VH-VL binders against Monomethylamine corrinoid protein 2 (mtmC2). Designs and how they scored, part 42

Target 1, 218 residues: Monomethylamine corrinoid protein 2 (mtmC2), of Methanosarcina mazei (p58978)
Amino acid sequence: MTNTEIFNKLTNAIVTQDIAGCAKLTQEALDAGISPLDIITKGLSPGMKIIGDKFEAAEIFLPQIMMSGKAMSSAMEILTPELEKTKVEGEEGTGLAITFVAEGDIHDIGHRLVTTMLGANGFDILDLGVDVLNETVIEEAAKRKGQKIILVGSALMTTSMLGQKDLMDRLREENLRDSVKCMFGGAPVSDKWIDEIGADATAENAAEAAKVALNVMK
Below, E stands for the ipSAE of ESMFold2; O stands for the ipSAE of OpenDDE; V2 stands for 0.75 times the mean of E and O plus 0.25 times the DockQ between their complexes.

## First folded at step 20 (VH-VL; framework fv_erenumab)

Design X12 (from D4 with heavy chain L33Y; at its last look DockQ between E and O 0.87; V2 from the best seeds 0.76)
Fold by ESMFold2, look of step 20:
Structure X12 (fold): chain C 218 residues (1-218), chain A 119 residues (1-119), chain B 110 residues (1-110)
Amino acid sequence: as target 1 above (218 residues)
Amino acid sequence: QVQLVESGGGVVQPGRSLRLSCAASGFTFRSYYMHWVRQAPGKGLEWVAVISFSGDYKYSVDSVKGRFTISRDNSKNTLFLQMNSLRAEDTAVYYCARYHDYSAAFDVWGQGTTVTVSS
Amino acid sequence: QSVLTQPPSVSAAPGQKVTISCSGSSSNIGKNYVYWYQQLPGTAPKLLIYDNNKRPSGIPDRFSGSKSGTSTTLGITGLQTGDEADYYCQAWDSSLSAWVFGGGTKLTVL
């Protein structure tokens, strides 16, 4: 089976909630010598984007997106150890990453991977979890004013991205914007959106997220 | 300690309504999917409904769709099930259950509250 | 009839091993992971096994799970009288868009 065929099968396994098949295909892709990052970016993540779009279009409902998330989680259980074998070298005094999934978003797969990669690359981690209120993020940042902090938020849904703008507005209102770096990711997040809300960075995958975070914290 | 406590069950006639409550404590309630699962007398377990973290998204089993509505109030750590147009086949013990999204497991259950629909 | 099929009862003596079977289809066990729950008399269900064969913290290793094709089994070794309970398998079913349970198996320790 070609790499393109494997990627298409992985994408389809996510879209159809084939949890056992997704895990099996992930292992087969690794055994075929495909890099963990290619498996994620070319097979798995495209599936999550399709399922997010279908959910927003009311073509599928809550259980399907939950089970596609489980399929992704099952693949990530296989891939995370492989990603930890290869990491971006971090410098001393890298800083604190405060990681979270936006209020209103319904799963956290990219969040867990990004958090793992940031920790593996030398960041101290404060993981706030899922469905995090902007008020909570503001409180944690305010407690640590003067420290080297990056806020790392993710969203699956385009409607969840609106909270990113609100967070940036509140950081400015609370005079915290210059105290932190702000990075947002997730399938719907673009460079244009980052510029629009006045955040610092985005990345398309977890390994790039760690590299981008290290760079903005220099 | 982590705890779920259901209330609001009772004996009602067909066509009537009941509202069940589930009080959560000992964990960050708003960070979990919550479910209702029921068990008819002498029968096995049947999943009823699920609700997302914020409460914005919900889904129910076909047999109760349009009659039962799951909801939550995260400020009060409380899950609800509004049960309208009750039928004899809805007679069951109703459990609320915490659902862990990574493992996809029902990892915490309440003691249940009994609903009896009879004339 | 439940979507997942379990024997209605099994029995064994203290100290012995018992297995409880659960059979489904390609739309549930075949493409999804399986979960097992214990319901002791007069109590709520309790998670025993998740993701086919994993044990949550506090579940002793004498409880085990396995899956093959569209079937799964719960194994219990070193049976104790306190193991008398109803046991349920559970999986997501993609065709029904529902979390489905087996009909339950009553374990008697003679």
Scores: ipSAE 0.700, ipTM 0.904, lowest interface PAE 0.9, mean pLDDT 87
Fold by OpenDDE, look of step 20:
Structure X12 (fold): chain C 218 residues (1-218), chain A 119 residues (1-119), chain B 110 residues (1-110)
Amino acid sequence: as target 1 above (218 residues)
Amino acid sequence: QVQLVESGGGVVQPGRSLRLSCAASGFTFRSYYMHWVRQAPGKGLEWVAVISFSGDYKYSVDSVKGRFTISRDNSKNTLFLQMNSLRAEDTAVYYCARYHDYSAAFDVWGQGTTVTVSS
Amino acid sequence: QSVLTQPPSVSAAPGQKVTISCSGSSSNIGKNYVYWYQQLPGTAPKLLIYDNNKRPSGIPDRFSGSKSGTSTTLGITGLQTGDEADYYCQAWDSSLSAWVFGGGTKLTVL
């Protein structure tokens, strides 16, 4: 199979909740010499985006998106050890990434992937988990005022994405906005949205997120 | 100690309603998807419903759609199953189960609560 | 009328090995991970195996799972009287968009 064919199959495996196939294809891709990053960015992530879009459009339901997540998780179990081999040690001054999934959101897999990539690029990680209240994020930011921090929030749904605006407003209200960098991601998140809410950056995928975060923190 | 405790079961006539509760303790309740699974007398296990972390998203098996509603109160660490228009075939032990996002397994079960629908 | 098919019963003497089969289709076991649950008499199910062959903490290595094609097998070695229970296989079914169980297998220790 060509690399393109493998990527398309990976995408399809995610979209159709073919968990076993996803894992198998992931291994095959690695065996074919495809980089973990390419597997993620060109195969798996496109699938999750499609799933997000379908969920938003009510074309699929909760169980399906859960199992697409499991499919991706299974792939990541295979990829994570490979990613760790190329892990960059954090430099002094890289900073702390506080990662979280927006309240009411179920985009856990994207969050985990972003978290992994950030860690692999030298960030210290504070993972707040899923369904995180903005107040919790604010609290953690406040505790670490003066430290080099980037908030990294994920949202799959338009409704949960709106919470990002509230978070930004709260950061300003609490006089924390200038103390932190803010990056948001997810299917509905755009550059226009980032500009609208006054955040610092967005990224289309986990690999880009890590790069963007590094740039933002410079 | 991680624990789930169901309650609210009983004997009801067809067409009646019943509300089951599941009290969770020993873990961060809002960090887990929760499910209901039932078991008819002398029969196997049947998945019934799932609910997301915040409760914003839920889904039920076709046989109970329009009749059963899964919900949760994270402030009280409680899962619910509202059962309306009960039928004889709904007779079962109802289990609440914690869904582990990593394993995608039902890794914690309650002791179950018995629902009997009979005329 | 379970989506996954199990033998209704198996039996063996203490110390022996037993296997419990579970047969499905391309839309469930063929595509997705399999799970096994143990249900002791009068108790709730307990997770025994996840992701085809992985054991949760606390589950002894006497219990094993394997998957091939559209079928899976639970193995129990060194059978003990305390292993007498019902065992259920479980998988996600992509076609039904549901979690499905086998009919269950009653294991009797002779």
Scores: ipSAE 0.753, ipTM 0.943, lowest interface PAE 0.6, mean pLDDT 93
ESMFold2 (binder alone), look of step 20: mean pLDDT 93; pTM 0.938

Design X13 (from D3 with heavy chain V33I; at its last look DockQ between E and O 0.58; V2 from the best seeds 0.72)
Fold by OpenDDE, look of step 21:
Parts: sequence; C-alpha cells; structure tokens
Structure X13 (fold): chain C 218 residues (1-218), chain A 119 residues (1-119), chain B 110 residues (1-110)
Amino acid sequence: as target 1 above (218 residues)
Amino acid sequence: QVQLVESGGGVVQPGRSLRLSCAASGFTFRSYIMHWVRQAPGKGLEWVAVISFSGDYKYSVDSVKGRFTISRDNSKNTLFLQMNSLRAEDTAVYYCARYYDYSAAFDVWGQGTTVTVSS
Amino acid sequence: QSVLTQPPSVSAAPGQKVTISCSGSSSNIGKNYVYWYQQLPGTAPKLLIYDNNKRPSGIPDRFSGSKSGTSTTLGITGLQTGDEADYYCQAWDSSLSAWVFGGGTKLTVL
C-alpha cells in the first residue's frame, strides 16, 4: 500500500470505529517506515476531525464518538513508545511544559497527544491531568516562578474553554502572566479566542502544538 | 467504596410509566459516562441507554427510542431512566453501569431493580 | 437471537480448564475489543476481561481472554466451585451503533 492509502485507511478506521483495524494499520504504517507523526497528522487526526464534524452535524451520536476515541487511543498506545524513541533533547532553555485539561473536562486524548509531542520535542513535562482547577495551575506556576514555563491547556467543550479566560485573569491578578507563556487548544479554541483572553498561542493539532510551543518559548 | 444502587422498580400495566433511579457513591459521579443495561427473566444482557458526563448527550437502543429517556443529576449523584409506554417485553432487571473510559468497559454495576410489565 | 453467539452451557470438574467461545461478525468482534462479564447466581454482572485479554484489578490470572477474527474465547484454568456462574461476552457493534452482548454461557462446576 502507498502511504496515502494507509493514511486514508487510518482515517476511515477512526470514522467507522474500527478499533482493531486502526491498531493494525498503525502498526503496518510503522512497519512501512512511516513516522509516528505522519501517522497521527495525516491519518488519525483527520479521522477525529471528521468525527467531530459529523457529531456537530448530528450524523453520529455519543457512542460513535466514544468508540472513535477508543480507536484513537489504541493507535496511540502503539505510537507512544515510538515517539519516545525519537525524542529530541531540548536545547538548554527549552523549558517546562505544564499540561492540563480544563476543569469540568475529562477528555484527555488530545491532551495526552499534545503532552507526548511536547516531550518528544525536548520539553520537560509536568502533566497535571484532567479536570484541573485553575487554582492548581496557578499554584504550579507560582512554585516555579523564574523558570521558563509554558502552560498548555486543553478544552474540548465550550464550557470548559471558558475557564481559560478565568485562568488568564488569575495569572494577571497573581502577577504571573509575564512569567509564563500560555497556549490553549481544543476543538472550540480559536485564534480569536486566544486574542480575546490574551493568551500567547493556539494550535490545530498536537504536532503543531509542539512547534508552536517551541516558537513561543524562543 | 464504589457503589451503584438502583431503585424504582415495580409491577406496572402496559402503557404505564415508571422512573428508575441509580444512586452513585464512592466515586466522582460527574467524571463517568453512565449506562443502563437490562436483563429479561432468564435471558441475557441488553444495553439500553448511555449518557455523557454532563448529561448533554444521550443515546438509546432502538427498541426504547421515543419511550425511554436517560438523564442524570450530578449534584445528587443520581442516574435516571424515565420509562414511558411500557410494554411486556420491557420486563427485566434494570442495571445501572459505570463506563470506564480507559477500559471502555462497564466496570461497575448496581444490584439491579426489577421492572415487571403485566396486564 | 443475541448478536453474539455463545454456547448455552459448559461444565467441568474442579481444577480443570474450561473455555467459553463467543462468535460475532465483522461489525462487532471483528472490529472492536471484546469484553467478558461474570454473573454469579442472583447477582449483578462483574467485569472479567476488557480489551480482548486484559484483566481488571482483582481478577485472578486463571481467567484469560483471546480474540481471533470474529471470535473470542474466555479461558478459565484451575476451575473452582465459586466460578459457577453465567458468563457474557460483549462488544461494540459499529453497524448497529450499540453495545451488544452474547446470549450467555452457564458454567457448571461438577
């Protein structure tokens, strides 16, 4: 199979909740010499995007999203070790990425992927997990005042995304805003939103997130 | 201790309504997707309905669509199943089940509550 | 009648090994992970196996799962009297957009 064919099949596996196929194709792609990053960005992520769009259009429902997520997770279980093998040591001063999913949000697939990609690109990682209170983020930032830090928050829902504004406000109130970089991602997150809340950056996917983070930290 | 406790079952006539409840304890209820699964007497398990964390999204098996509604009150750690237009074939033990995202399995079950639809 | 097919019953003596089969189709077992549940008499189901062959915490290694094609098998070694129960396989069916169960297998310990 051509790489394009493999990517299309991966996309389709996600869209059709073919978990076994997704895992198999992921391994096949790796065996064919395709990079984990390409597998994710050209195969798996496009599938998840389609799922999101279909859900918004009411063409699919909650169970399909759940199982597509499981398919994605199964692929990531295979890819994560491979991504770790290609980890690039960050230059002195790459910094610490504090990653988290917003309060009220427990969707961690994207979060895990972003965290993995940041680590693979040389960031030290402090993963706060899911459903993280803004105050927890503030506390962690405060503890590390003076260090090169980027906060990386994920939100899948509009409701959880709104908490990002509160976080930014709190950072300013605590005189921490200038001490940290702030990047937010998730389906509802836009450049306009980033500008509105005064954050530094957003990214459309995990691969881009890592690159953007590197640029922001320069 | 993680626990689910169903209630609200009983004997009703066809066409009647019944509301089941499932009280959750020992875990962060709002952090879990919840399901209803039923078991007819002497029969196997049948998935009935699923509800998202916040309750914003719901989905049910075709056989109960338009009749059954799953809901939840996270402030009370309670899952509900509103059953309308009950039929004889709805007779079953109804279980509430917790869905664990990691395993994608029904990892916790209640003891069940019995619903009998009979004329 | 069940989407997944199981033998209605199996039996063996204590200490022996038993296997319970579950057959499906390309839209369920063929595509998706299989789960197994144990239901002791008069009790609610309990998760036994997830993701084809993984055991939740507290489940002894006497229980095992395997998947091949559109079929799956639950294995129980060192059979104990306490293993007497109904066992159900389960999977997501992509065609039906539903979680589906097998008809259940009654395991009798002789």
Scores: ipSAE 0.829, ipTM 0.957, lowest interface PAE 0.5, mean pLDDT 93
Fold by ESMFold2, look of step 21:
Structure X13 (fold): chain C 218 residues (1-218), chain A 119 residues (1-119), chain B 110 residues (1-110)
Amino acid sequence: as target 1 above (218 residues)
Amino acid sequence: QVQLVESGGGVVQPGRSLRLSCAASGFTFRSYIMHWVRQAPGKGLEWVAVISFSGDYKYSVDSVKGRFTISRDNSKNTLFLQMNSLRAEDTAVYYCARYYDYSAAFDVWGQGTTVTVSS
Amino acid sequence: QSVLTQPPSVSAAPGQKVTISCSGSSSNIGKNYVYWYQQLPGTAPKLLIYDNNKRPSGIPDRFSGSKSGTSTTLGITGLQTGDEADYYCQAWDSSLSAWVFGGGTKLTVL
């Protein structure tokens, strides 16, 4: 089976909520020598994009997007250990990415992909998940003062962007601002907003986010 | 202590309405997808409805579509099931259940509240 | 009738092993992971097994799960009187767009 054929089968497994098949195909792809990054970016992620578009178009409903998310999770359970091995082989001094979402309404597939892509690009990962209070982010950053850290936060709503400003203000108040880099994403987040709150960067998608984070940490 | 407590059950005639509540405590309620599951007397479990984190998205089993509405109030840590046009076949113990999306499991259940629909 | 098929009852003595079967179709168990729940008399169900064969924290390893094709099995070793309960298998069904349960198996510890 060609790599393109494997990627198409992985994409289809996500789109059709074939959870058991997705896990099996993921392992077969690894056994065939396909890199974990290629499996994610060429097979799995395109499926999640398709399912998101179908959800927006009302062609599928909440249970299907939940089960496509489960298929993605089952594949990531297999792939994460393999990605962690490549972190050992990656460029020295990349840093720790602390990833979080202040709130989320759906499975938060974008956050999971960003976190995975950061890990795949050599970052150590502390994934705080969804529903993360600014105080928690501050505490984790303070514990690790002196380490090379990037905070990677997502906003799903315009009103949650005020939480990003509050986080930046608190980092300055706690004398942590110079200890970390700060990157924020999500649909309402713009370059102008990033400049306004004094953060370091933004990106529009998971692949771009990893590249931007690497550049910020140079 | 993670806990779910249902209330609002009772005995009602066919065609009437009831509203069930489920009070959540000991966890960040707004971060979890929630379900209702029911169990008719002497029978097995039947999934009823699911609701997203914010409550903006919902889905229910065909047999209750148009009659039952799942909802939530995250400021009060409370899940609801509005049950309209009740039928004898809706007689059951109703459980609220927390859903952990990574495991896709109903990992926390309430004690249940009983709804009896009889003439 | 239940989409997933379980035997209605099983019994064994304390200390013995028992297995509870559950069969479904390609639209549920075949494509999806399976879950098992224990329901003690007069209580709510409790998660025993998720993702075919994994145990949540606090569930002893004498409970086990397996899946093959469109069938799944719950295994219980070292039976205790406190294991007397109803046991349900569960999976998502893509054709019904529903979470489906087996009809339940009543375990009696004699």
Scores: ipSAE 0.699, ipTM 0.906, lowest interface PAE 0.9, mean pLDDT 86
ESMFold2, look of step 20: ipSAE 0.687; ipTM 0.902
ESMFold2 (binder alone), look of step 20: mean pLDDT 93; pTM 0.940
OpenDDE, look of step 20: ipSAE 0.823; ipTM 0.960
ESMFold2 (binder alone), look of step 21: mean pLDDT 93; pTM 0.941

Design X14 (from D4 with heavy chain L33W; at its last look DockQ between E and O 0.70; V2 from the best seeds 0.00; counts 0 for: pae E 5.5 > 2)
Fold by OpenDDE, look of step 20:
Structure X14 (fold): chain C 218 residues (1-218), chain A 119 residues (1-119), chain B 110 residues (1-110)
Amino acid sequence: as target 1 above (218 residues)
Amino acid sequence: QVQLVESGGGVVQPGRSLRLSCAASGFTFRSYWMHWVRQAPGKGLEWVAVISFSGDYKYSVDSVKGRFTISRDNSKNTLFLQMNSLRAEDTAVYYCARYHDYSAAFDVWGQGTTVTVSS
Amino acid sequence: QSVLTQPPSVSAAPGQKVTISCSGSSSNIGKNYVYWYQQLPGTAPKLLIYDNNKRPSGIPDRFSGSKSGTSTTLGITGLQTGDEADYYCQAWDSSLSAWVFGGGTKLTVL
């Protein structure tokens, strides 16, 4: 199989909740010499994007998106060790990435991926987990005022994405906005949205997120 | 100690309503999806419903759609199952189960609460 | 009637090995991980095996799982009297969009 064929199959495995197939294809991709990053960005992530869109469009239901997440997780179990092998020692001054999934959201897998990639690129990581209240994010930012910090939030749904605006407003109200960088990702998040809420950046996938974060923190 | 404790079961007539509760302790409740699974007398296990972290997303098996509603109160570490228009075939032990995010397994179960629907 | 098919009962003497089969289809076992649960008499189910062949903490290595195609097998070695229970296989079914269980297998220790 060509790399493109493998990527398409990976995407399809995610979209159809083929967990066993996803794991198998992931291993096959690795065996074929495809990088873990390409597997994620060209195969798995596009699938999750489709799933997010379908879910928002009410074409699929909660269990399907959950199991697509499991499919991705099965792939990540295989890929994580490989990604860790390529870990770049962070340079002093890269900064702290505070990662979280927006309140009310279920997009945990993307969050995990982003967190992993940020860590792999030298960021110190504070992972606040899923369904995180904006207040919690604000508190953590406040505790670390003066440090080099980037907030990295994930949202799959438009409704949870709206919470990002609230977070930005709260950061301003608490006089923390200038003390932190803010990056948001997820299927519904766009550059236009980032501009609207006054955040610093967005990324389409975990790999890009790491790169963007590095740039934002310079 | 991680624990789930169901309550609210009882004997009711067909068409009546019942509300089950599941009290969680020993873990961060809001960090887990929760499920209801039931078991008719002398029969096997049947999945009933699932609810997301915040409770914003829910899904139920077809046989209970429109009649059963799963919900949760994270401030009280409690899962609920509102059962309306109960039928004889709803007679079962009802278990609440924690859904592990990584394993995608029902890794913690309550002791169950018995619901009997009879005329 | 169950989506996944198990033998209704199996039996063996203490110390022996038993296997419990679970057969499904391409929409469940064929595409997804399999889980096994143990239910002792009068108690709630307990997770025994996850992701086809993994054991949760506290589950002895006497218990094993394997998957091939659209079927899975639970193996129990060194059978003990305390192993007498009902055992259920479980998987996600992509066609039904539901978690499905086998009909259960009653294990009797002779």
Scores: ipSAE 0.560, ipTM 0.811, lowest interface PAE 1.0, mean pLDDT 92
Fold by ESMFold2, look of step 20:
Structure X14 (fold): chain C 218 residues (1-218), chain A 119 residues (1-119), chain B 110 residues (1-110)
Amino acid sequence: as target 1 above (218 residues)
Amino acid sequence: QVQLVESGGGVVQPGRSLRLSCAASGFTFRSYWMHWVRQAPGKGLEWVAVISFSGDYKYSVDSVKGRFTISRDNSKNTLFLQMNSLRAEDTAVYYCARYHDYSAAFDVWGQGTTVTVSS
Amino acid sequence: QSVLTQPPSVSAAPGQKVTISCSGSSSNIGKNYVYWYQQLPGTAPKLLIYDNNKRPSGIPDRFSGSKSGTSTTLGITGLQTGDEADYYCQAWDSSLSAWVFGGGTKLTVL
């Protein structure tokens, strides 16, 4: 198969919840010499975007989202070790990335990809997981005051996105805002929103996020 | 440590209503999608409903849609199943189950509560 | 009428090995990972196997899973009397957009 055919099949496996097929196609793509990043950005992520758009439009329901997520997770189990093989050691003082998915959000797939890419680009990682309370993020940042820290949060839904404003407000109230850099992503997050809440950056996708984070931490 | 405890089962007449509760402890309840699964007497397991961790999104199997409503109160770590217009075929042990998003498995189950719909 | 087909019962002596089969279709087992649950008499189901052949923490390695095409098999070696239970296979069915279970297999250790 051509690379384009493989990418289209990966996209379709996500959209149709073909979990075993997605994992198999991912391994076949790796065996064919396709980079893990291309597999993600050209095959898998377009499928998740289609599913997200259909969910937003009420064309599909919760069970399909759950199983498309599992298909993506199965592929990422294969890809994460391969991405880590391309890891470069960060320069002295690259920093600690504290990664999390906002409270109330249903998406964790982009978070795992972002976390992997940050680690592969030299960041130390503290992965807080999904549905993380703002107070947990504040506590972890406060424990490490004085370290070079970037907070990397994501949200899928507008209600979860409003928690980003609350987090920024709480960072200011706790006198931690100047101690950390803050990067937020997710489908509803825009440059205008980032400016409005006084955060440092956003990225268009998980693959870009590590490069943006490196620039912010310079 | 991690526990799910169902309650609210009983014997009811067809057409009546019943509300099941599932009390969660030992884990961060609001971080998990939750399910109801039932088992009719002498029969196998049947998936009934799912609710997202925020409660904003939920789905019930077609056989109970419009009659059963899944819900949750994250401040009380409690999952609910409101069962209206009960039928004899709804007679079962009802389990609440925690869905683990990485394994896609029902990794924690309650001990179940029995619902009997009989004239 | 279970979407996934299991034998209704199997039996073997203590210390022996048994296999429990589960047959499905291209829309479930053929596309998707398989899960196995143990239900001891009078108790709730317990996860034994996920993603075809992985064991959760605390499940001994004498329990194993495998998958070929549209069929899956649970293997149990070193049978103990405490293994007497009903065993269920489960998979996502992409056509039905639903979880489906097998009808269950009652294991008797004689």
Scores: ipSAE 0.105, ipTM 0.622, lowest interface PAE 5.5, mean pLDDT 84
ESMFold2 (binder alone), look of step 20: mean pLDDT 93; pTM 0.937

